# Ledger of designs, part 246: VH-VL binders against q0atu2

Target 1, 119 residues: q0atu2
Amino acid sequence: MLDKKARIRTSREYRNVFEKGKRLSGRFLIIYYVENALDNNRFGFITNKKIGMAVIRNRIKRQLRAIVREYQGQVKNKHDIVLVARAGIGKSSFEGMEKDYIAIMKKAGLFARNANKID
Short names: E, the ipSAE of ESMFold2; O, the ipSAE of OpenDDE; V2, 0.75 times the mean of E and O plus 0.25 times the DockQ between their complexes.

## First folded at step 11 (VH-VL)

Design ye8 (framework fv_ivicentamab_arm2; at its last look DockQ between E and O 0.57; V2 from the best seeds 0.00; counts 0 for: pae E 2.6 > 2)
Fold by ESMFold2, look of step 11:
Structure ye8 (fold): chain C 119 residues (1-119), chain A 119 residues (1-119), chain B 110 residues (1-110)
Amino acid sequence: as target 1 above (119 residues)
Amino acid sequence: EVQLVESGGGLVQPGGSLRLSCAASGFTVSDNYMNWVRQAPGKGLEWVSIIYRRGSTEYADWAKGRFTISRDNSKNTLYLQMNSLRAEDTAVYYCAREYGEWEYYFDYWGQGTLVTVSS
Amino acid sequence: AYDMTQSPSTLSASVGDRVTITCQASQSIDSWLAWYQQKPGKAPKLLIHKASSLESGVPSRFKGSGSGTEFTLTISSLQPDDFATYYCQQWDEYSGEAYTFGGGTKVEIK
């Protein structure tokens, strides 16, 4: 579970990321990201109804939160990052989501630590 | 030197089963993302399945329930079990290595093994 | 049904020609695209990854470019060894659930 300080919580916070952030698409995910004025990162998660019923969307959110938590120490500080799940993500494996997250975060230049161990 | 050698193709009747093998050398199968890709005679390339480093699997929608990707790490060998075969499954089947967790491309391919499904 | 489109499907050219092959997506795929060369009876061979990064050992006459929705493979001066079929590769641009390939471009001797 992500710490509450590391979560994007309000509609206004989400809107700021969507309106002012950069966008990058991967296979299963789209990320929006923007620098924030805090000392830490914050993460948000969006699963729309195209993905499936609520039980499927909740599973996806849980898996994505676990992935983000696993790699959060490698993320450059002071960013708000929203992960938007694409429609096909419901058919992916946990490892497929993890691979996609690593790929898009590296391409976005958001990883700072342990780059050699990712290679 | 990286090498991939497929075997196990042949003639089979509709509804039949066949197991393809892909013997790898010059690298460890379980340290990589391994894929099957097929090509019907005179047609383009079509992705079939992936097995991730920790053993998670994903399949093209048309292959789910009929095809199973697996590996034997002690033999450094990738497998594709194909059941309930149809004429449309006639193709050359390639095993392919996917370059690292950061990328979505296949850097090494085997020579392929032909599967023919006909009466 | 509405995956990446690759054009032309067939291209006739002479040695020394500059040839260009296009792969196009209906929505942006950033730079997540690879190009392969396949000769008759042989497996595909990786040429370019990440739209523009040349694989080791690939001649410098091959150049990949593009981002977003349109990508090109250019051969600056066609050589006899370059007569082959070329494929681009990405994932399903609508669902993201499967890797997909373009329909291929056969480069033939004029």
Scores: ipSAE 0.467, ipTM 0.810, lowest interface PAE 2.6, mean pLDDT 87
Fold by OpenDDE, look of step 11:
Structure ye8 (fold): chain C 119 residues (1-119), chain A 119 residues (1-119), chain B 110 residues (1-110)
Amino acid sequence: as target 1 above (119 residues)
Amino acid sequence: EVQLVESGGGLVQPGGSLRLSCAASGFTVSDNYMNWVRQAPGKGLEWVSIIYRRGSTEYADWAKGRFTISRDNSKNTLYLQMNSLRAEDTAVYYCAREYGEWEYYFDYWGQGTLVTVSS
Amino acid sequence: AYDMTQSPSTLSASVGDRVTITCQASQSIDSWLAWYQQKPGKAPKLLIHKASSLESGVPSRFKGSGSGTEFTLTISSLQPDDFATYYCQQWDEYSGEAYTFGGGTKVEIK
């Protein structure tokens, strides 16, 4: 699990990301990202009801947290990043979800230049 | 020099089975995202299936249960097992590689193999 | 299903003409769109990726533009070699398919 300091937790923090951040869409994810004034990255996760029942939404959140944790060390510092799960994510494989995350993060330029982790 | 060569197409009766092959050269199949895309005569392109680098698979909803994508790493070959074939499955079947840098488009295609399902 | 509307279905033009093909997505896909060219009896050929990036070896007369839900492929001056069918392509989150193609645009001789 992500460290508490690596989590976006307050409504104000989320609002700041949505209002001031940039947005990119992938197959299964939408990311909002903005620079913060901290020394660490913070991640937020949103799973809408359109994805499915609470059990499904919770599963998706666990999978997304696992992916974020795995690649956390390769993400550029000082960013708040909110991951919004799209409706079709419930039909995705974990590997497909991971591929989408990496694709979007690379497009956003949020991975360090020396990040060469493969799928 | 990248090359994809499909084979295994032919005439088959409804309810029959057929296995298509796609021999790849110039790159390693298991290190890439490989897809099957089909095209009915005079019609557009339709995605069938994908196999990910670690072996996860996804299918179009209409293909689930009848089609199986797989690969043989030792032969650097992609396969599509088709069962319970129907007339509407008549099409040229292409193997296509996704661009390897975490993108969602197909940079290399085979020339396709024709599958005709008819009594 | 994720809707991808490509227009027109058929386009008659002459050599030297400016040709425009449009793809419209039901939801924003940012720049995750590719264009392909297909000639009879041949496999599709990648022309443009990421909405506007020209594939290596593709003539500069081909131009991709757009973002979000509206995309355009433009051929500034149609050449004899350009008569073919063109397809746009994106990923799909709703239809149970990983990818969706436009219906295609056949560019034929007037």
Scores: ipSAE 0.680, ipTM 0.892, lowest interface PAE 0.7, mean pLDDT 92
ESMFold2 (binder alone), look of step 11: mean pLDDT 89; pTM 0.918

Design ye9 (framework fv_ivicentamab_arm2; at its last look DockQ between E and O 0.71; V2 from the best seeds 0.74)
Fold by OpenDDE, look of step 11:
Structure ye9 (fold): chain C 119 residues (1-119), chain A 119 residues (1-119), chain B 110 residues (1-110)
Amino acid sequence: as target 1 above (119 residues)
Amino acid sequence: EVQLVESGGGLVQPGGSLRLSCAASGFTVSDNYMNWVRQAPGKGLEWVSIIYKRGSTEYADWAKGRFTISRDNSKNTLYLQMNSLRAEDTAVYYCAREYGEWEYYFDYWGQGTLVTVSS
Amino acid sequence: AYDMTQSPSTLSASVGDRVTITCQASQSIDSWLAWYQQKPGKAPKLLIHKASSLESGVPSRFKGSGSGTEFTLTISSLQPDDFATYYCQQWDSYSGEAYTFGGGTKVEIK
């Protein structure tokens, strides 16, 4: 699990990301990202009923948290990042999710230049 | 020098099976995302299947249960096992490599192998 | 599921003409769009990736533009070597399939 300080937790925090952040679309993920005034990154996760039943949504959320955690140390600091799962993600493989996360994060320029696991 | 060479195509009766091969050179199949794409005579391109670096697979909905993508690392070869073939499966089958590690387009294609399903 | 619309299906043009092909996505794909050229009896050839980036060796007369849901491939001055079928391609975010191709545009000589 992600540390509490690495989580977007309040509605106000989410609203700030959506209103002030940039948006990019991947195959399975839409990310909203904005700089924060902290020394750490915070991540938010959104799944909706289009993905499937609650059990499926919870599974997807766990998988996304696992992916984010895996690459957390390679993400540029001082960002709030919200991951919105798209409808098709329910049929995806874990590798597919991971590939999409990396692809869209690279497109956003959110990985550190010296990240070894990315290139 | 990257090269993909498909083989295994031919004439097969409905309900029959066929295994296509794609021999790769100039790169390692297991280090790339590999795909099969088919094209019916006079028709457009249709994605069939992908195999990820760690071995996960995905299929078009129409291909699930009948088609199986695999690879032999020792031979640097991609395969497509086709079962329960139908007339509508008649097509040129291409193997295609995705560019790099995190992109969503195909930079190299084989010349294709023709599969004809007919009585 | 097919979620791309490519137009026109066929166009007739002469050498020197300006040719425009459009591709519309059902939902935003930002710049995750590629264009391919295919000649009869040959495999598709990558022309443009990331909506506007020319592949190495592709003539500058080819131009890709657009973002979100609307994309265009433009050939500024059609050459004899350009008569072929062109396809746009994106990932599929809904059906569970990895990729979707446009229906294709056959550019033939007038």
Scores: ipSAE 0.838, ipTM 0.930, lowest interface PAE 0.5, mean pLDDT 93
Fold by ESMFold2, look of step 11:
Structure ye9 (fold): chain C 119 residues (1-119), chain A 119 residues (1-119), chain B 110 residues (1-110)
Amino acid sequence: as target 1 above (119 residues)
Amino acid sequence: EVQLVESGGGLVQPGGSLRLSCAASGFTVSDNYMNWVRQAPGKGLEWVSIIYKRGSTEYADWAKGRFTISRDNSKNTLYLQMNSLRAEDTAVYYCAREYGEWEYYFDYWGQGTLVTVSS
Amino acid sequence: AYDMTQSPSTLSASVGDRVTITCQASQSIDSWLAWYQQKPGKAPKLLIHKASSLESGVPSRFKGSGSGTEFTLTISSLQPDDFATYYCQQWDSYSGEAYTFGGGTKVEIK
């Protein structure tokens, strides 16, 4: 559902965020983020096998994409942002993941002031 | 302006039930992350349960299946239904509001209501 | 449950003393740590959030510091109003609990 231009797609793009970006941890998520040279944001999502079986990991990735889509209008432009799911995320509800995303994005200073929740 | 007032505590026999209430004023409970936290006599603080803005709930493992958090938005009131009570449930029960919409800290607490589980 | 290790459990001090309370997390929590003050028979009150940010109305003699896994609360010159029990608090990403408190530190008058 995210536009193709709003996706981090290649290994090189992911590595750039991990190597040059800032890192913040929340309850269920870690974000890595770095300013890009584009006029838009790009998002990437990582789950690993320690989280659980494929059904669980796929559910989590879908939920995280839905959360990012819901709040994308609030995110300051020109950033590549990777969401990494922490091992305990399988115990969370959708609302728990959403709360964590909001908290960590606010702490990172990535939400624009007074921006709408959804654009 | 913000106030939280717990009620419904008292003496109950093991195996019994109680329903705690938390009347809120100065804010809307459904716009906030609301929690129950308990404190056994002479002991520390222990998280019990959360209700999220859209009604999702989480419980401490020991409370799941016995305790139910809920709210009545028309009365601006939070509830904790406690069933199958045990001696170790004896505590002061607080309702608490999380600090801001994006934080993990409790900025307002009620006065607490004492639950004693004894014959 | 106690996923936090808080020390000491009790501390005796005089008015004017500098006191330090330590909280250890079992895993890195960046700076997502709060400190609360609680007096007997009363609800806890938030003192410090985000490890080092003072809540409105909290005296400047209270200072929070630390990041990652080790955090401290320091009272630079203890006042009569500061004799209380202090708790640290974090979220929990791996157990069944959403939030975990330290065991508490009671600060008593000598």
Scores: ipSAE 0.657, ipTM 0.857, lowest interface PAE 1.3, mean pLDDT 88
ESMFold2 (binder alone), look of step 11: mean pLDDT 89; pTM 0.921

## First folded at step 13 (VH-VL)

Design tf0 (framework fv_dusigitumab; at its last look DockQ between E and O 0.90; V2 from the best seeds 0.78)
Fold by ESMFold2-Fast, scan of step 13:
Structure tf0 (fold): chain C 119 residues (1-119), chain A 121 residues (1-121), chain B 111 residues (1-111)
Amino acid sequence: as target 1 above (119 residues)
Amino acid sequence: QVQLVQSGAEVKKPGASVKVSCKASGYTFTGYDINWVRQATGQGLEWMGWMNPYSGETGYAQKFQGRVTMTRNTSISTAYMELSSLRSEDTAVYYCARDYDYYETSYFDYWGQGTTVTVSS
Amino acid sequence: QSVLTQPPSVSAAPGQKVTISCSGSSSNIGDTYVSWYQQLPGTAPKLLIYDNNKRPSGIPDRFSGSKSGTSATLGITGLQTGDEADYYCGTWDSSPSAEYVFGGGTKLTVL
């Protein structure tokens, strides 16, 4: 779980990111992102009704929060970032979502080039 | 700018299949889901399903489950909807539409011009 | 049968105001955001309103939307003959399965 300071909480704040932010799509995720005036990053998570029933949407949200938390140290400050689950994400593995997240964050220029562990 | 251009009208016999195409231009095809909606003559809009052109995943309305297949060819930015075991009740205009995710919902921001499918003996 | 209920028709004179209702339930309108689509005769539908009350670029201010409880309303002021069309509300419904649902449509006649 991310701490409350690192989470986008209000509908107004979410809409601000959708309206002013940049959009990049991945296989299972869409990212909307914009620079903020804070000293930290904030993340939002959207799983709308087309994803499925509440139990599936809640599982996806928990898994996305876990992924974001794992990689939060690699994200460039100071951004508001909203992750939107795409149709079909419920059929993805956890590893598939993680790989998609890393790829899209790198493409957006929000991750350091060495965000992944390399052997 | 953004355009969805559909294939031409089709006339089919009961029991046949029809495959409608929807060619996208003016945006990154894999970045937006495609939905299919139909409309019988003089009737309302009826949602059929969605297809994610990046992953290839699909979701179909219960009514069409087992008869509809939605696919894409990313090299030509084209979505397809195939409906099998056609009945006279399937006579309709079939639309593709681009799905736009905004906040806690999504909606159809751009639509194809429609493809008329007539099922008659 | 439509999941969302709209009046089949509505009419008003040029320059007047008209409202079109859309009634649903707690599993659709009551629990998410409504969009409205305009379909001119012989054409594909066009997005008019999203997120209950927002207009896409290019949609004039005389079109407005609102939502209260399990019902939504489309308002059109300053009616023009070019507004003659069918109007549909639409939203996602997750009960029992996730499907996009439309209202039955309302035919607007500008007399």
Scores: ipSAE 0.843, ipTM 0.924, lowest interface PAE 0.7, mean pLDDT 91
Fold by ESMFold2, look of step 14:
Structure tf0 (fold): chain C 119 residues (1-119), chain A 121 residues (1-121), chain B 111 residues (1-111)
Amino acid sequence: as target 1 above (119 residues)
Amino acid sequence: QVQLVQSGAEVKKPGASVKVSCKASGYTFTGYDINWVRQATGQGLEWMGWMNPYSGETGYAQKFQGRVTMTRNTSISTAYMELSSLRSEDTAVYYCARDYDYYETSYFDYWGQGTTVTVSS
Amino acid sequence: QSVLTQPPSVSAAPGQKVTISCSGSSSNIGDTYVSWYQQLPGTAPKLLIYDNNKRPSGIPDRFSGSKSGTSATLGITGLQTGDEADYYCGTWDSSPSAEYVFGGGTKLTVL
């Protein structure tokens, strides 16, 4: 689980990332990200009705949180990062979402140089 | 500037198929989903489905399941909608629209000019 | 009939105000966010309002939106003849399946 300090908490904070941040899309994920004024990262997770019913959306959020937790040690600090589920994500596996996340984060330059992946 | 430019008007007989194209410019084509919406003369808007141009995944409205196919060619930034087994009630203007994700929703921020498809005997 | 219910028409004189209602359910408006689209005669729809009450660039502040419960409202003040159009609310609905739904549309006439 991500600590409370590492979570985007309010709708205003979420909307700020969408308004001010950069957008980068992958196969099943989109990230919005912006530099924050903290000494740490914060992560947010978004699904909307187009993804499916609440049970499906909640499952996807749990899977994305697990993926972020696994790789959080590789992420450059001082960023607010929102992961958005893209249409079609319900047909992806956990491994598919994980690969997409890694690819997007590398493309965004958000992984630290020479950081080792967590085993 | 973001633009969606659709193919020209089509006249078809019942039982035929039609394939409408939607060429995107001014943005990264694979980065946003394309939706298709139709409108019969004097009627409201009717959503047909979405297509993720990155993955090629689609989701169709139940009404069109089995008759509609949405595809793309990423090398020319073009989305396609094909409707088969045409009937007179398929006579409509067909629009492509770009889907923009914002917070816990999404909306259609840019629309093509529309393609008139007329189905008559 | 559409999933989202709108009055089929409204009318008012130039300079007046109108509101256009959009009634939905808990599976759409009740726990999601509403967009509004303007369609001028003979043209494609255009995004007018998003996230219940926000205006994209180029939309004048005469256009406003709000949401309460399972209903949304579009407000237009200072009516101009150029506002004569069809107006559609829209949003995602997760029941019975994940589909985008529009209201039936409201024809605004400026007399």
Scores: ipSAE 0.782, ipTM 0.911, lowest interface PAE 1.1, mean pLDDT 92
Fold by OpenDDE, look of step 14:
Structure tf0 (fold): chain C 119 residues (1-119), chain A 121 residues (1-121), chain B 111 residues (1-111)
Amino acid sequence: as target 1 above (119 residues)
Amino acid sequence: QVQLVQSGAEVKKPGASVKVSCKASGYTFTGYDINWVRQATGQGLEWMGWMNPYSGETGYAQKFQGRVTMTRNTSISTAYMELSSLRSEDTAVYYCARDYDYYETSYFDYWGQGTTVTVSS
Amino acid sequence: QSVLTQPPSVSAAPGQKVTISCSGSSSNIGDTYVSWYQQLPGTAPKLLIYDNNKRPSGIPDRFSGSKSGTSATLGITGLQTGDEADYYCGTWDSSPSAEYVFGGGTKLTVL
């Protein structure tokens, strides 16, 4: 799991990102992102009721956390970033989710140049 | 300015199919799901399903499984809802609505003007 | 028949306050946020309230929303003749599958 300090945890923190942040959509993910006043990035994960049953939502959330954890070192610092899973993501492979994450983060300019999977 | 403009009224016979279009403008079409909601005359709103314009993925209400098909043409920012095996009880105004994901839920923040579909023998 | 239960109708005189209730269950209102939609006669629905109690731009503060447990409430103060419409609550129900559900609608009459 992500370090506690790297997590958006409170409703107020989430709402701040939703209300003040920029929004970009990918195939299976929507990201809301805004600069923070910290020395680290914080990530939030939303799997809303549209996705389906709690078992599915929790699985997707775990997968997204794994993806974010893998690439967190390549993300520009001082951002609060919320990932919202779009409906249909449950039909995607892990690799498909990862691909979408990379694409949308690059589009947002949140990745360093030529960010790639760390082998 | 976000707008959803739907196709004109339809009159169909029982057993036929109807395809309603919803053209979106004023925003990135592929970035928001499209929902379809119908309303029979003098009745309440009834959700039919959602469609992700980026992926083409869909989720239909159980009631319409097997009869409804939601599609899109991204080149013209248009969503489609096709309902087959029409019955008299399918007579209703059909709406498309943009889905805005917010926190742990979503809501429909923009609606089309509606399309009247009449099914009669 | 609707998953969410609303009173069929409410009425009040101009300037008065009205409340519209929306009753659900733990699988819908009790589990997520509620939205409200206003439908003027002969028009498409319009978003009135989202996230239980937030107003989109252009919606006056006469309209308010609240949620407690498995029930939601829409409040309208300073009632105007132009408020005469049908009002629907809505939210997602994740049991047994994810479906959006509406209340049966409430017809508001301004006397």
Scores: ipSAE 0.696, ipTM 0.916, lowest interface PAE 1.0, mean pLDDT 94
ESMFold2 (binder alone), look of step 14: mean pLDDT 93; pTM 0.954
OpenDDE, second read of step 14: ipSAE 0.693; ipTM 0.918

Design tf1 (framework fv_dusigitumab)
Fold by ESMFold2-Fast, scan of step 13:
Structure tf1 (fold): chain C 119 residues (1-119), chain A 121 residues (1-121), chain B 111 residues (1-111)
Amino acid sequence: as target 1 above (119 residues)
Amino acid sequence: QVQLVQSGAEVKKPGASVKVSCKASGYTFTGYDINWVRQATGQGLEWMGWMNPYSGETGYAQKFQGRVTMTRNTSISTAYMELSSLRSEDTAVYYCARDYDYYETSYFDYWGQGTTVTVSS
Amino acid sequence: QSVLTQPPSVSAAPGQKVTISCSGSSSNIGDTYVSWYQQLPGTAPKLLIYDNNKRPSGIPDRFSGSKSGTSATLGITGLQTGDEADYYCGTWDDSPSAEYVFGGGTKLTVL
């Protein structure tokens, strides 16, 4: 889904975002985010075992990647952003997760002024 | 600065229900999930379930399904755990704990002081 | 019994070293990260180790953690009388449903 350059890949890079980044929580999502030294944004996605069985975790991860992909053009450049699924996200609709993502990104100041879905 | 303060000790008869409260302060209450854990006298820790104070969603341990209900009141930053159909084996200290997500797991970084519940005739 | 297995007790003299084991399976320790909690007599548990081997602020480096396969280990060096406590490992398990599981606890006696 996302270009290889737009993905956080290593455990070291993930831990860096958790340790140095800011935390902001939404209804079903938490983001950890930090400015990077690159010319592009990178995203990470975490669905730990408290979310549910592998089939549920895999579905949530796919849906979150799709949401991030649709709004990638609205995200301010030079950030590493990790999305963490919260307890209960498996009971949310796709639209519920999408609304939560938009709200969190706006509150974090990471969305451009005109934050619209890319269609 | 982060504190979880629980309600006082309860004595109940078999068949009754008990509702324990957990008041959070020093952080954004809706930003962290709350877990409930109990410990019978001289026994180990037993996880009961989680509650997301933002969404109101819950998940319960299989053992407590049908007997436990976890709720919250966001206006007073308070979480609740109600256990029904009490038996003597439910005599325990009940703890609330804050859930912290880090990398590919989560853990309980702050705990309430505990609420002793005694179930006896 | 507990899903995670710990020895019920361990003991050593002040200044010595102890290790406490925690054995699980592929659905818990084998697949995710372990935390350790210390419970002093009459008190609530306190987070001691997270992410297998990391210490929260305020936890001295005498406490360490490690993980290999489906087992985790807590190490305590330079034992002090104030370390007498019950120690619990904990992690998430997704079989058959998602639950946080604790070890049975290990009572540490310093002489």
Scores: ipSAE 0.860, ipTM 0.931, lowest interface PAE 0.7, mean pLDDT 92
Fold by OpenDDE, second read of step 14:
Structure tf1 (fold): chain C 119 residues (1-119), chain A 121 residues (1-121), chain B 111 residues (1-111)
Amino acid sequence: as target 1 above (119 residues)
Amino acid sequence: QVQLVQSGAEVKKPGASVKVSCKASGYTFTGYDINWVRQATGQGLEWMGWMNPYSGETGYAQKFQGRVTMTRNTSISTAYMELSSLRSEDTAVYYCARDYDYYETSYFDYWGQGTTVTVSS
Amino acid sequence: QSVLTQPPSVSAAPGQKVTISCSGSSSNIGDTYVSWYQQLPGTAPKLLIYDNNKRPSGIPDRFSGSKSGTSATLGITGLQTGDEADYYCGTWDDSPSAEYVFGGGTKLTVL
């Protein structure tokens, strides 16, 4: 479970990331990321209705949180990062999802120099 | 500049198939889903489905399940929509539209110019 | 017949204000955000409003959007002859296979 301080919680916070952040897309994920004025990272998760039924959306959200939690210690600080699940992600495996996360985060240059679990 | 350019008008007989193309430019093709929307003459907009150009995954409206196939060729940034078993009621202008995921939803921010498909005996 | 309900037509004189309603349900407008599209005669639809009330670049502030409950509203102030068009609301509906739904469209006539 991500710490409360590590979560984007308000609509205003989400919209700030979407409006001011950079966008990168992967196979299953889109990330929006922007620097924040904090000493920690905050993560947001979006599973819109395009993904499917609520049960599916919730499952995907849980999986994404698990992935982010696993790698959060290797992400550069002072970023707000929103993960948006792309349509079709419901048919992907967890490993495929994780691979996509790593790839897109690397492309964004959001992993720390000493990151050791991103291969 | 984002652009979606669709193929030309089609005239088909009932029972035939039609395949409309939508060539994207000005952005990363695989980064945005493509939606297809049609509009019969004098009628409203009707959503047909979405296609993820990266994965090839699709989601179709229930009405078109079994009759529509959405594909893409990433090498030329082109999306395709094929509709089979055509009926007179399929006569319409068909649009491709880029899907922009935003917050808890998505919207169609860029549209093709439309392709007129006429089904007649 | 459309999942989202719009008035078939509205009309007003230049300079006046018009509103176009879009009524849905808890499975669509009630749970997510609404977009509006403008379709000028003989042209493809154009995004007019997203996220209930946001305007894309190039859309004048004469156009506004709002949402309350299961209903959305498009507002147009300072009506111009060039605003004569069809307007559609749209959003995603919760379904086993999520579907995008449009309103039936509203024809705006500038008198």
Scores: ipSAE 0.713, ipTM 0.921, lowest interface PAE 0.9, mean pLDDT 94

